# VH-VL binders against q86l99r1233to1411: the designs that were tried, part 10

Target 1, 179 residues: q86l99r1233to1411
Amino acid sequence: SNKESLPFRRDVIEKVINHLRENSLDTEGIFRLSGNMESVRGIVKSFAHGEPNLSFEVHNISNALKHYLRSLDPPLIPYEFFLMLLDARKNEDAETIRNIFWKIPSDNRVVLTLLVDLMVKISENSNVNKMNSKNLSIVFGPTILKPRTPTLDRMALMTETQLQCGIIQTFIEDFHYIF
Below, E stands for the ipSAE of ESMFold2; O stands for the ipSAE of OpenDDE; V2 stands for 0.75 times the mean of E and O plus 0.25 times the DockQ between their complexes.

## First folded at step 4 (VH-VL; framework fv_adalimumab_6cr1)

Design c3 (at its last look DockQ between E and O 0.42; V2 from the best seeds 0.00; counts 0 for: pae E 13.0 > 2)
Fold by OpenDDE, look of step 4:
Structure c3 (fold): chain C 179 residues (1-179), chain A 119 residues (1-119), chain B 107 residues (1-107)
Amino acid sequence: as target 1 above (179 residues)
Amino acid sequence: EVQLVESGGGLVQPGRSLRLSCAASGFDFDDYAMHWVRQAPGKGLEWVSAISWNSGSYDYADSVEGRFTISRDNAKNSLYLQMNSLRAEDTAVYYCAKAEYFDSWFDPWGQGTLVTVSS
Amino acid sequence: DIQMTQSPSSLSASVGDRVTITCRASQGISDYLAWYQQKPGKAPKLLIYKASTLQSGVPSRFSGSGSGTDFTLTISSLQPEDVATYYCQKYDSAPYTFGQGTKVEIK
C-alpha cells in the first residue's frame, strides 16, 4: 500500500537508530517481526513532528522506523543512484558501489551509514536475534532503495528486488570498505 | 485463523508442466516468507523452495533447481510454484508453509496438493 | 550439504513410556532446529523450534534439547494421540533439510 511521504528528518532518524542500537541487538526478529500497528502508526507520526516517541517495545519502534523510511520520497538513497547501484551489483563491483555511496548527499549518507552500522551490529549477534545480513537486506532493500518508476514486468521486478537486497547485503558485509 | 490452501495438483506426464497455488488468509501475507515442501508417497519430507516476503530472495533444492520457479503475488495473498520438465520422482504431496522469516521454522502448513507424474 | 540423521527410524512403546528421538547434523547448525509431528494423512505440525522452544498449544510432555550437531526430542509420557512420524529440520540456511523421520507407534 502506498503511504503518504513524510519529511526527511535526520535528527529523528539518528535518535531512533541510537535507541535501537542500545535496546534491540538481542531482540529476536528485530525489524522483521511485526509490532502493534496502532502503536507503530503513532510512533511514525511522532517522527513527522520531530520528536520520536521511544517509550515503546523495540518491535514497535523498529517497525515504525521501517515504515517511516519506506514512506520517504525521495527514498533514503535518492533515485538518481538506483540504476548505478543495481548495475554495480550485477557486476559484483564493490568499488563502484563504494564510489557511488560517497556521491550520495551528505545528510542521506550520514543516515545511511548509521543505519547500516546498526544492521552490522545486529547481524553480528544473529545467533541470538536470528537476523543475519541476508534477512536484514531483505527488510531494507526495497525500503531505502527504489526506482522512481516501478517495474511492470514480474520477472524484471523480481530481479530488481534481488539486486536491491543484494546491495544492502553488500553494505552490511563490506561495511568497513564502503563506509 | 491462519490458513493455507494449496491447489493445482493432478496427474501429468513426464516432461510436462504444472503450476501450483497456495492461497493464504488470516494473516498479513506480505510480512512472511513462504516455502514449498513435498512428500513422496510413503516417504519423508523434502524442502523444495523458499521465497522472501518481497520476493527479494529465493532458494531451491538441488533436485528442482532450473526446473521449478517459486513466485508470489502479495496483492492476491498467493504463493505459486511453476514446475517444468516434471519427472516421476517429482510425484509427491506439495505443501506450502509460512515462515516467520526467511531462515526460520515452518508454521502453519497447508493441507497439501497431490502431484502425480506418470506416463 | 549438511546431512540430517534421525534415530531410530521407528519405535514402539507403551502408553506412559518415555520416548526419545535423536537428530544429528553432519555440521554445526547452532540451535536452528525444529521438530515436527505428522499424523497419517495429515500435514506436519510444528512442535519445537530453536531446538528447545515449545510451540504454543503443544502439550508440555514434548520437549527438545541440544545444540550444534546433536538434538533430542523427548515425549515424557507417550499418549495414544502421539502416534505419528516425527521429523527434525535444520533452518540455519538453505537447504532446509529434514531428517528421514521417526515413526512412533503404541504397543
Scores: ipSAE 0.025, ipTM 0.632, lowest interface PAE 4.4, mean pLDDT 93
Fold by ESMFold2, look of step 4:
Structure c3 (fold): chain C 179 residues (1-179), chain A 119 residues (1-119), chain B 107 residues (1-107)
Amino acid sequence: as target 1 above (179 residues)
Amino acid sequence: EVQLVESGGGLVQPGRSLRLSCAASGFDFDDYAMHWVRQAPGKGLEWVSAISWNSGSYDYADSVEGRFTISRDNAKNSLYLQMNSLRAEDTAVYYCAKAEYFDSWFDPWGQGTLVTVSS
Amino acid sequence: DIQMTQSPSSLSASVGDRVTITCRASQGISDYLAWYQQKPGKAPKLLIYKASTLQSGVPSRFSGSGSGTDFTLTISSLQPEDVATYYCQKYDSAPYTFGQGTKVEIK
């Protein structure tokens, strides 16, 4: 990608997720609709500095979280788990997905649990906010689960993207089994 | 400035293939959905295909499903349309269009590239 | 699939006239309706989205109304530069179908 990498700040991500849990469950198109690009960039910068500025309209906050997570290197789900999760998803093996999740480093697991729990809460209110588990998985699949080296083959990239989305959808739909 | 530039059109025989490209600049390409729309000479607009920002969702008009494949490369700010098994009725100017999200209005559009399918 | 029917297919009016173009969806699409203007040899240009929201930079003589199945584009005072073909489009879900177009000319 052409964006600068940002450091993983667990405490910042927790604050932002908790803010969204309290303020976004009734918001139509949350994580799907765009925010103001300049506001979003400024908010992302505040996340990177460890002082999240949450005094903005909720779409700007949700987009800032999305962009911040996209910019993490390593990603929220560390690179070494990418291929094994995709393979488990290909085989529709939720037990293996669960076992892999519990091997993820604890700080990343805590943040991932909070993030997926937020997605569960949003999807449970999808009649109001229009965001079901599939919609959310499209947003977050490649955002938090990505390869160290992107594939050079374009059709393989589309297949991997569908699997990435499928893993996040599995996390949401089987939350209580996996987490 | 926001720009969309299509390329790859031309004259081809029925049954052959073409690949269209759409080069994007002036915006953060990987935040937006992209669409292809076509217009036969002297006719109206026909939606062809859509792809989400992350390629996680895509869809096709019935008239092209199974023959056309939409894709994107966010690192290169580029959208593609692989057009296989071309038919005379695929003759059109092909536009790429930017959308806020997958189910959205289109703004802006590219200027189009002409595909002519003729014996 | 939802069909989009525009009327009229063409019209001719004088500079300064009020022009009205209608678009009807075969099923309800809420307010997920856009209007585009296309001049010969050019790409379409967005005029209105969400049925009634005027795009930035579009002259205020353009307005849109409607919800559900019946939608209207109005040009309050036709200008020479408004000679074009106008299309409605639904975007509630795929397919993102266009109306057949309305050609607007000056007498």
Scores: ipSAE 0.000, ipTM 0.554, lowest interface PAE 13.0, mean pLDDT 89
ESMFold2 (binder alone), look of step 4: mean pLDDT 95; pTM 0.964

## First folded at step 5 (VH-VL)

Design s01 (framework fv_adalimumab_6cr1)
Fold by ESMFold2-Fast, scan of step 5:
Structure s01 (fold): chain C 179 residues (1-179), chain A 119 residues (1-119), chain B 107 residues (1-107)
Amino acid sequence: as target 1 above (179 residues)
Amino acid sequence: EVQLVESGGGLVQPGRSLRLSCAASGFTFDDYTMHWVRQAPGKGLEWVSAISWNEGSIDYADSVEGRFTISRDNAKNSLYLQMNSLRAEDTAVYYCAKAEYYDSWFDPWGQGTLVTVSS
Amino acid sequence: DIQMTQSPSSLSASVGDRVTITCRASQGISDYLAWYQQKPGKAPKLLIYKASTLQSGVPSRFSGSGSGTDFTLTISSLQPEDVATYYCQKYDSAPYTFGQGTKVEIK
């Protein structure tokens, strides 16, 4: 109960992403720099209840989206795709990554498409905002792609984290091929 | 006050190993990218390795890849460099440095720790 | 890999002189360039980032310019405390390569 994941609200996520597309592309450190944690938690609560509060400064809104996505269980990219995406990335197999993407459930896939499209637009403006595809992949890799059973092996965890980030970087850089 | 303090340097024989540490204080360590940069006596600066705040991205200079391993312990506010198969040309002062983003400038830097690889 | 070349390797100038150091990238790096100052026995200190943005606390006599492949660091009126080696560094992507350095001395 107290530790239950937040509900997946596609409509809310779409509104938040559209707001960030309009308001965040020139913001230095967008998604990287922290907001006010009390404000972020309050905004996340509004997302969970279906009434997104977007009247806050953009860093608070972006961090609220990150926290909300991180708190989803199952994650935005469902658990069943975790190992197969990591294997495809390890083999540098963009075609297999594309094939797996199209197997993702439609609501998750639409949200992922909107999120990655936002990341593409942010990365295209990285001269101003300092958030290139690499920096965005570091933020979103472990946020939207997670194992069902976390490994206790430290070296395996490090390798998995790098592959998670690599998958998101592939999504951004090969957007028009995959999506 | 933001501080970075390197330790673990010393004299070591070729082919042996050494582990460097960098203790960070005065900032939220787990929010920043960390780097190792070295400088051989009388020579210029050479970037060695980078690690993102969540370990999702790690890079090495070609000269050290396969021999050195960068790591961090965010709970201890510490950065490490495990140096294996040391060569005479690895002799240098090793600095740790903080970066705002994975691809950004370095500020601040630690004061450095000297590693001498000699028989 | 992109090479970073500084010129001159060393220079000697008088107090009050205008000093210019150049840095060339073998391929375009936009404005992803930083300049560092290193005094003898000390760690490097950031002077300029994004090719032309002066770091807080750095004297206004320092300035940077350039984009793409050619960059300059200028000290408008050299002071005794400016004796140091100056390094440029690319940071568009790994490797974060430094130039070989320019040693600035007073005559």
Scores: ipSAE 0.217, ipTM 0.756, lowest interface PAE 5.4, mean pLDDT 91

Design s02 (framework fv_adalimumab_6cr1)
Fold by ESMFold2-Fast, scan of step 5:
Structure s02 (fold): chain C 179 residues (1-179), chain A 119 residues (1-119), chain B 107 residues (1-107)
Amino acid sequence: as target 1 above (179 residues)
Amino acid sequence: EVQLVESGGGLVQPGRSLRLSCAASGFTFDDYDMHWVRQAPGKGLEWVSAISWNEGSIDYADSVEGRFTISRDNAKNSLYLQMNSLRAEDTAVYYCAKAEYYDSWFDPWGQGTLVTVSS
Amino acid sequence: DIQMTQSPSSLSASVGDRVTITCRASQGISDYLAWYQQKPGKAPKLLIYKASTLQSGVPSRFSGSGSGTDFTLTISSLQPEDVATYYCQKYDSAPYTFGQGTKVEIK
């Protein structure tokens, strides 16, 4: 398909996250259940142009945020931190993960903090919304953390994906220590 | 009709490897977490391994970690369990099980495939 | 890891009896508990999930209760076809541990 790189808009992402914090905590399958594909594409276009259209159902808005974050290049967590975060997760080293977090550029770090805070609030309501820290980590791991050069080795890719999800789960579960 | 069919079981000597397969049909395979559960002859059920729908989360029971590898091929609707460094204690019927969309309770289960680790 | 312990390990009862099986978690698991029935030579069958929700097609004589650490499976009027081993299973997070099982037989 014909797609361009989307601009990083901190102001837009903050508005979208604030909307979801106010409207999605009780929504079953938030971020996992698919939205209407055409609606999602339209919402993402509005994000890219700096005027988020939040008048849609929450599943469309949440999927639009996922698509927007996934389309960022560089990703929300810059490429330079990818391997060091995966290595720290492999060693279950939360202190190193915290140290790396505080080296992330300020705009990215603020957005990441807001996003993970939203994930914490959603996971606290998992009895209603069915989205615990594991479920959210599976959604966001590959979305905000990715390598500059993807591997073509199937087993290595699977291991990387598991570690990417593990990083996000660590962010959610150790939020007050890391953030 | 939702079906899970295991294959690949058999008699294998200690220290060797065996690969189990589970063929899924009747549901959107790439939407569901999949699990392996085993049962030694005359014993209870033991959870072995889990893999999420997108492979982002993989878990193993302590008894098999480092020896077994769970994997899936969503294009082929198939789940796999690569079993290395097999021990007599791994002798069991191995079941493939489909998790509920959000939760890891299992319905359906496959019929099971017997793995016997013996000389 | 959280341990799952069932009681009793086995029981014999008469047709029509009320049968109660208990499952205890060593730590709280909220209501993330399922019950399975396994007949000899067969794969397990789901009976109850979320501690108390009856699976579609399962007879109403089966019921589940409990939350946190203590859970109960009840068969209000035991039938001959209920002869089986019953297992509880936690699913709050990995490991997805099963109890050791309770054999139910007719005397």
Scores: ipSAE 0.052, ipTM 0.690, lowest interface PAE 5.5, mean pLDDT 90

Design s03 (framework fv_adalimumab_6cr1)
Fold by ESMFold2-Fast, scan of step 5:
Structure s03 (fold): chain C 179 residues (1-179), chain A 119 residues (1-119), chain B 107 residues (1-107)
Amino acid sequence: as target 1 above (179 residues)
Amino acid sequence: EVQLVESGGGLVQPGRSLRLSCAASGFTFDDYNMHWVRQAPGKGLEWVSAISWNEGSIDYADSVEGRFTISRDNAKNSLYLQMNSLRAEDTAVYYCAKAEYYDSWFDPWGQGTLVTVSS
Amino acid sequence: DIQMTQSPSSLSASVGDRVTITCRASQGISDYLAWYQQKPGKAPKLLIYKASTLQSGVPSRFSGSGSGTDFTLTISSLQPEDVATYYCQKYDSAPYTFGQGTKVEIK
């Protein structure tokens, strides 16, 4: 099986996010609960071919999107924005986070906007689906925002992870200000 | 009601300068990117320049780069275009346009102001 | 820079006819495409954004389709008030280039 990074396909990602918006807002543990491994792999492979297979159960589709986003190199939020965003979050500077967001390349920015909008809708329905902004930030922080060179120091990794999650939580909670 | 009103157009000689203004009302001006688009008499639309809501991003068409300067005053809800070293081919109706929050499609547009560069 | 080319440059059709205008980008722009209508002496009006999303208040006889490099604007049943020049515009990134326009007239 080839484990190389998959190509970035904006059109495919948009179709998948739109499907999840229509079908997953009431689903308990969406993005957190695992899907069937073979189904997830099949769906991810269909993304590479430009025609996403959306005939599967919703947990399989959500996990396929999560795995696809994790496989992107460069990540959804390009490497050059990593340290800037972490620094802005450390300083609790939402204005700088917004300024950085608008410098992200257009295809990445639109996908990020659709993804965060989906996360906002999920979090608004957290009484039913049990996924609030904090839960979603833990899922997507390390998925879409990461350094080019990972740190080997456990304490540094822990602080970076906290800030990565904090940025995604800021995106969700301050969506109408940032996006 | 959201509206944009351009002013400052007129007849100007080649090599001279002119400053256009756009007055915005009916929306939170400092939340939106603003653009200038022009149209030469009997010709199509040509994008000229853009400025982000916070002035952090400014872009120009190749044809005007180095000669035109876009600016805004968020306290006054106003957009400006300083046009230097004007050429006959800069003759056009100049429109002020509001970009949407996520993307750069334009709604609304101003009524336009005519700039004629002639000797 | 990405070039935007429309076809035809002009057309004449009868009231009630189906009219199709095409717009081609020289490189892929996903669905970052808008369509505008401009009547003589007036500012352009937004019809469609994101290639296929109809702007509020625009009659349902207007529709857009396409992605990547090839896009179409369709008027399902041409009306007298639809006489105008139509422009496509890319907005994925600067420059926010317009097509050259398609003039629609009634026979």
Scores: ipSAE 0.000, ipTM 0.475, lowest interface PAE 16.5, mean pLDDT 87

Design s04 (framework fv_adalimumab_6cr1)
Fold by ESMFold2-Fast, scan of step 5:
Structure s04 (fold): chain C 179 residues (1-179), chain A 119 residues (1-119), chain B 107 residues (1-107)
Amino acid sequence: as target 1 above (179 residues)
Amino acid sequence: EVQLVESGGGLVQPGRSLRLSCAASGFTFDDYVMHWVRQAPGKGLEWVSAISWNEGSIDYADSVEGRFTISRDNAKNSLYLQMNSLRAEDTAVYYCAKAEYYDSWFDPWGQGTLVTVSS
Amino acid sequence: DIQMTQSPSSLSASVGDRVTITCRASQGISDYLAWYQQKPGKAPKLLIYKASTLQSGVPSRFSGSGSGTDFTLTISSLQPEDVATYYCQKYDSAPYTFGQGTKVEIK
């Protein structure tokens, strides 16, 4: 991955999530379907500079949010929580996942709460938008949760990716318990 | 045009292994969920396994869990099914199929490849 | 796991007849139901998705209805090329269970 690390801007992310909450719940394939990559890059640049440009079509804005979150270093869920969350998911231990969530730094935790709340709202409208908790988890698992040093072992990578997605699915499905 | 072509089927003895391939063309392979579905001679369709576009989700039918492994190579536009510890009841035509989402219908399907497990 | 049961398992009808095939899910699956047509020696082809939406290119004599647990595929006027086995399938989540199939033949 040769992507430059972008600054974490809680206020920008909150504005973008609020925009998507108001404008994307009925949009088919929200977060899955690609936007125009040139537009997406321009929007991400506006996010990085603290002046989000939200005058674009919803698929461009949603993809810009994904790209921005994926470009964060450290990621939205800090590196130190990666292995402990994967272990808790492997054991199907929602209580431990909840306990770990409340150890996440406050700015990251607030953003994660807003993002997962958006995912809950989208999944509740999946009859229209086709993005249930499983589909959203496939999008956001590798986006907001990742190891500091990626594995080169393909089998291990597949196992880790499934657990990453499983954690996001747990966040969505057990939202009122965890958050 | 969208096309899926399976290969790798053949005659194999019980307890042995076989690897199936599905070559995809005419669409952006790494944007779609892929499935394996099988059909025993004269019998109905049985879903076998699914893999998401980014390998974030993988699921298996109970009948093959622990014995079969689904994988994909997005750079090669290829889907695979590694079948270990084969049994006579695994004898079937194996189809690959494309889906838009994890909760989507299957379209298109490949033409299938026959696997015969017999001593 | 949700079971998918089709009725009848087979039928014989005359050209021009109205043919009805039913599919029952053991638990509610909303409209996450697809119908496939499989001709002898060929791969299945999608006919209907979301319980009632016709796939592009499928003749209008095919229609689907139902929601929740009970679903129906109807061929309003059976044609010789409709000889095939028809399968329903749930696709809300894994497992992507198929019904056992309904074989349609001409008398």
Scores: ipSAE 0.143, ipTM 0.717, lowest interface PAE 5.6, mean pLDDT 91

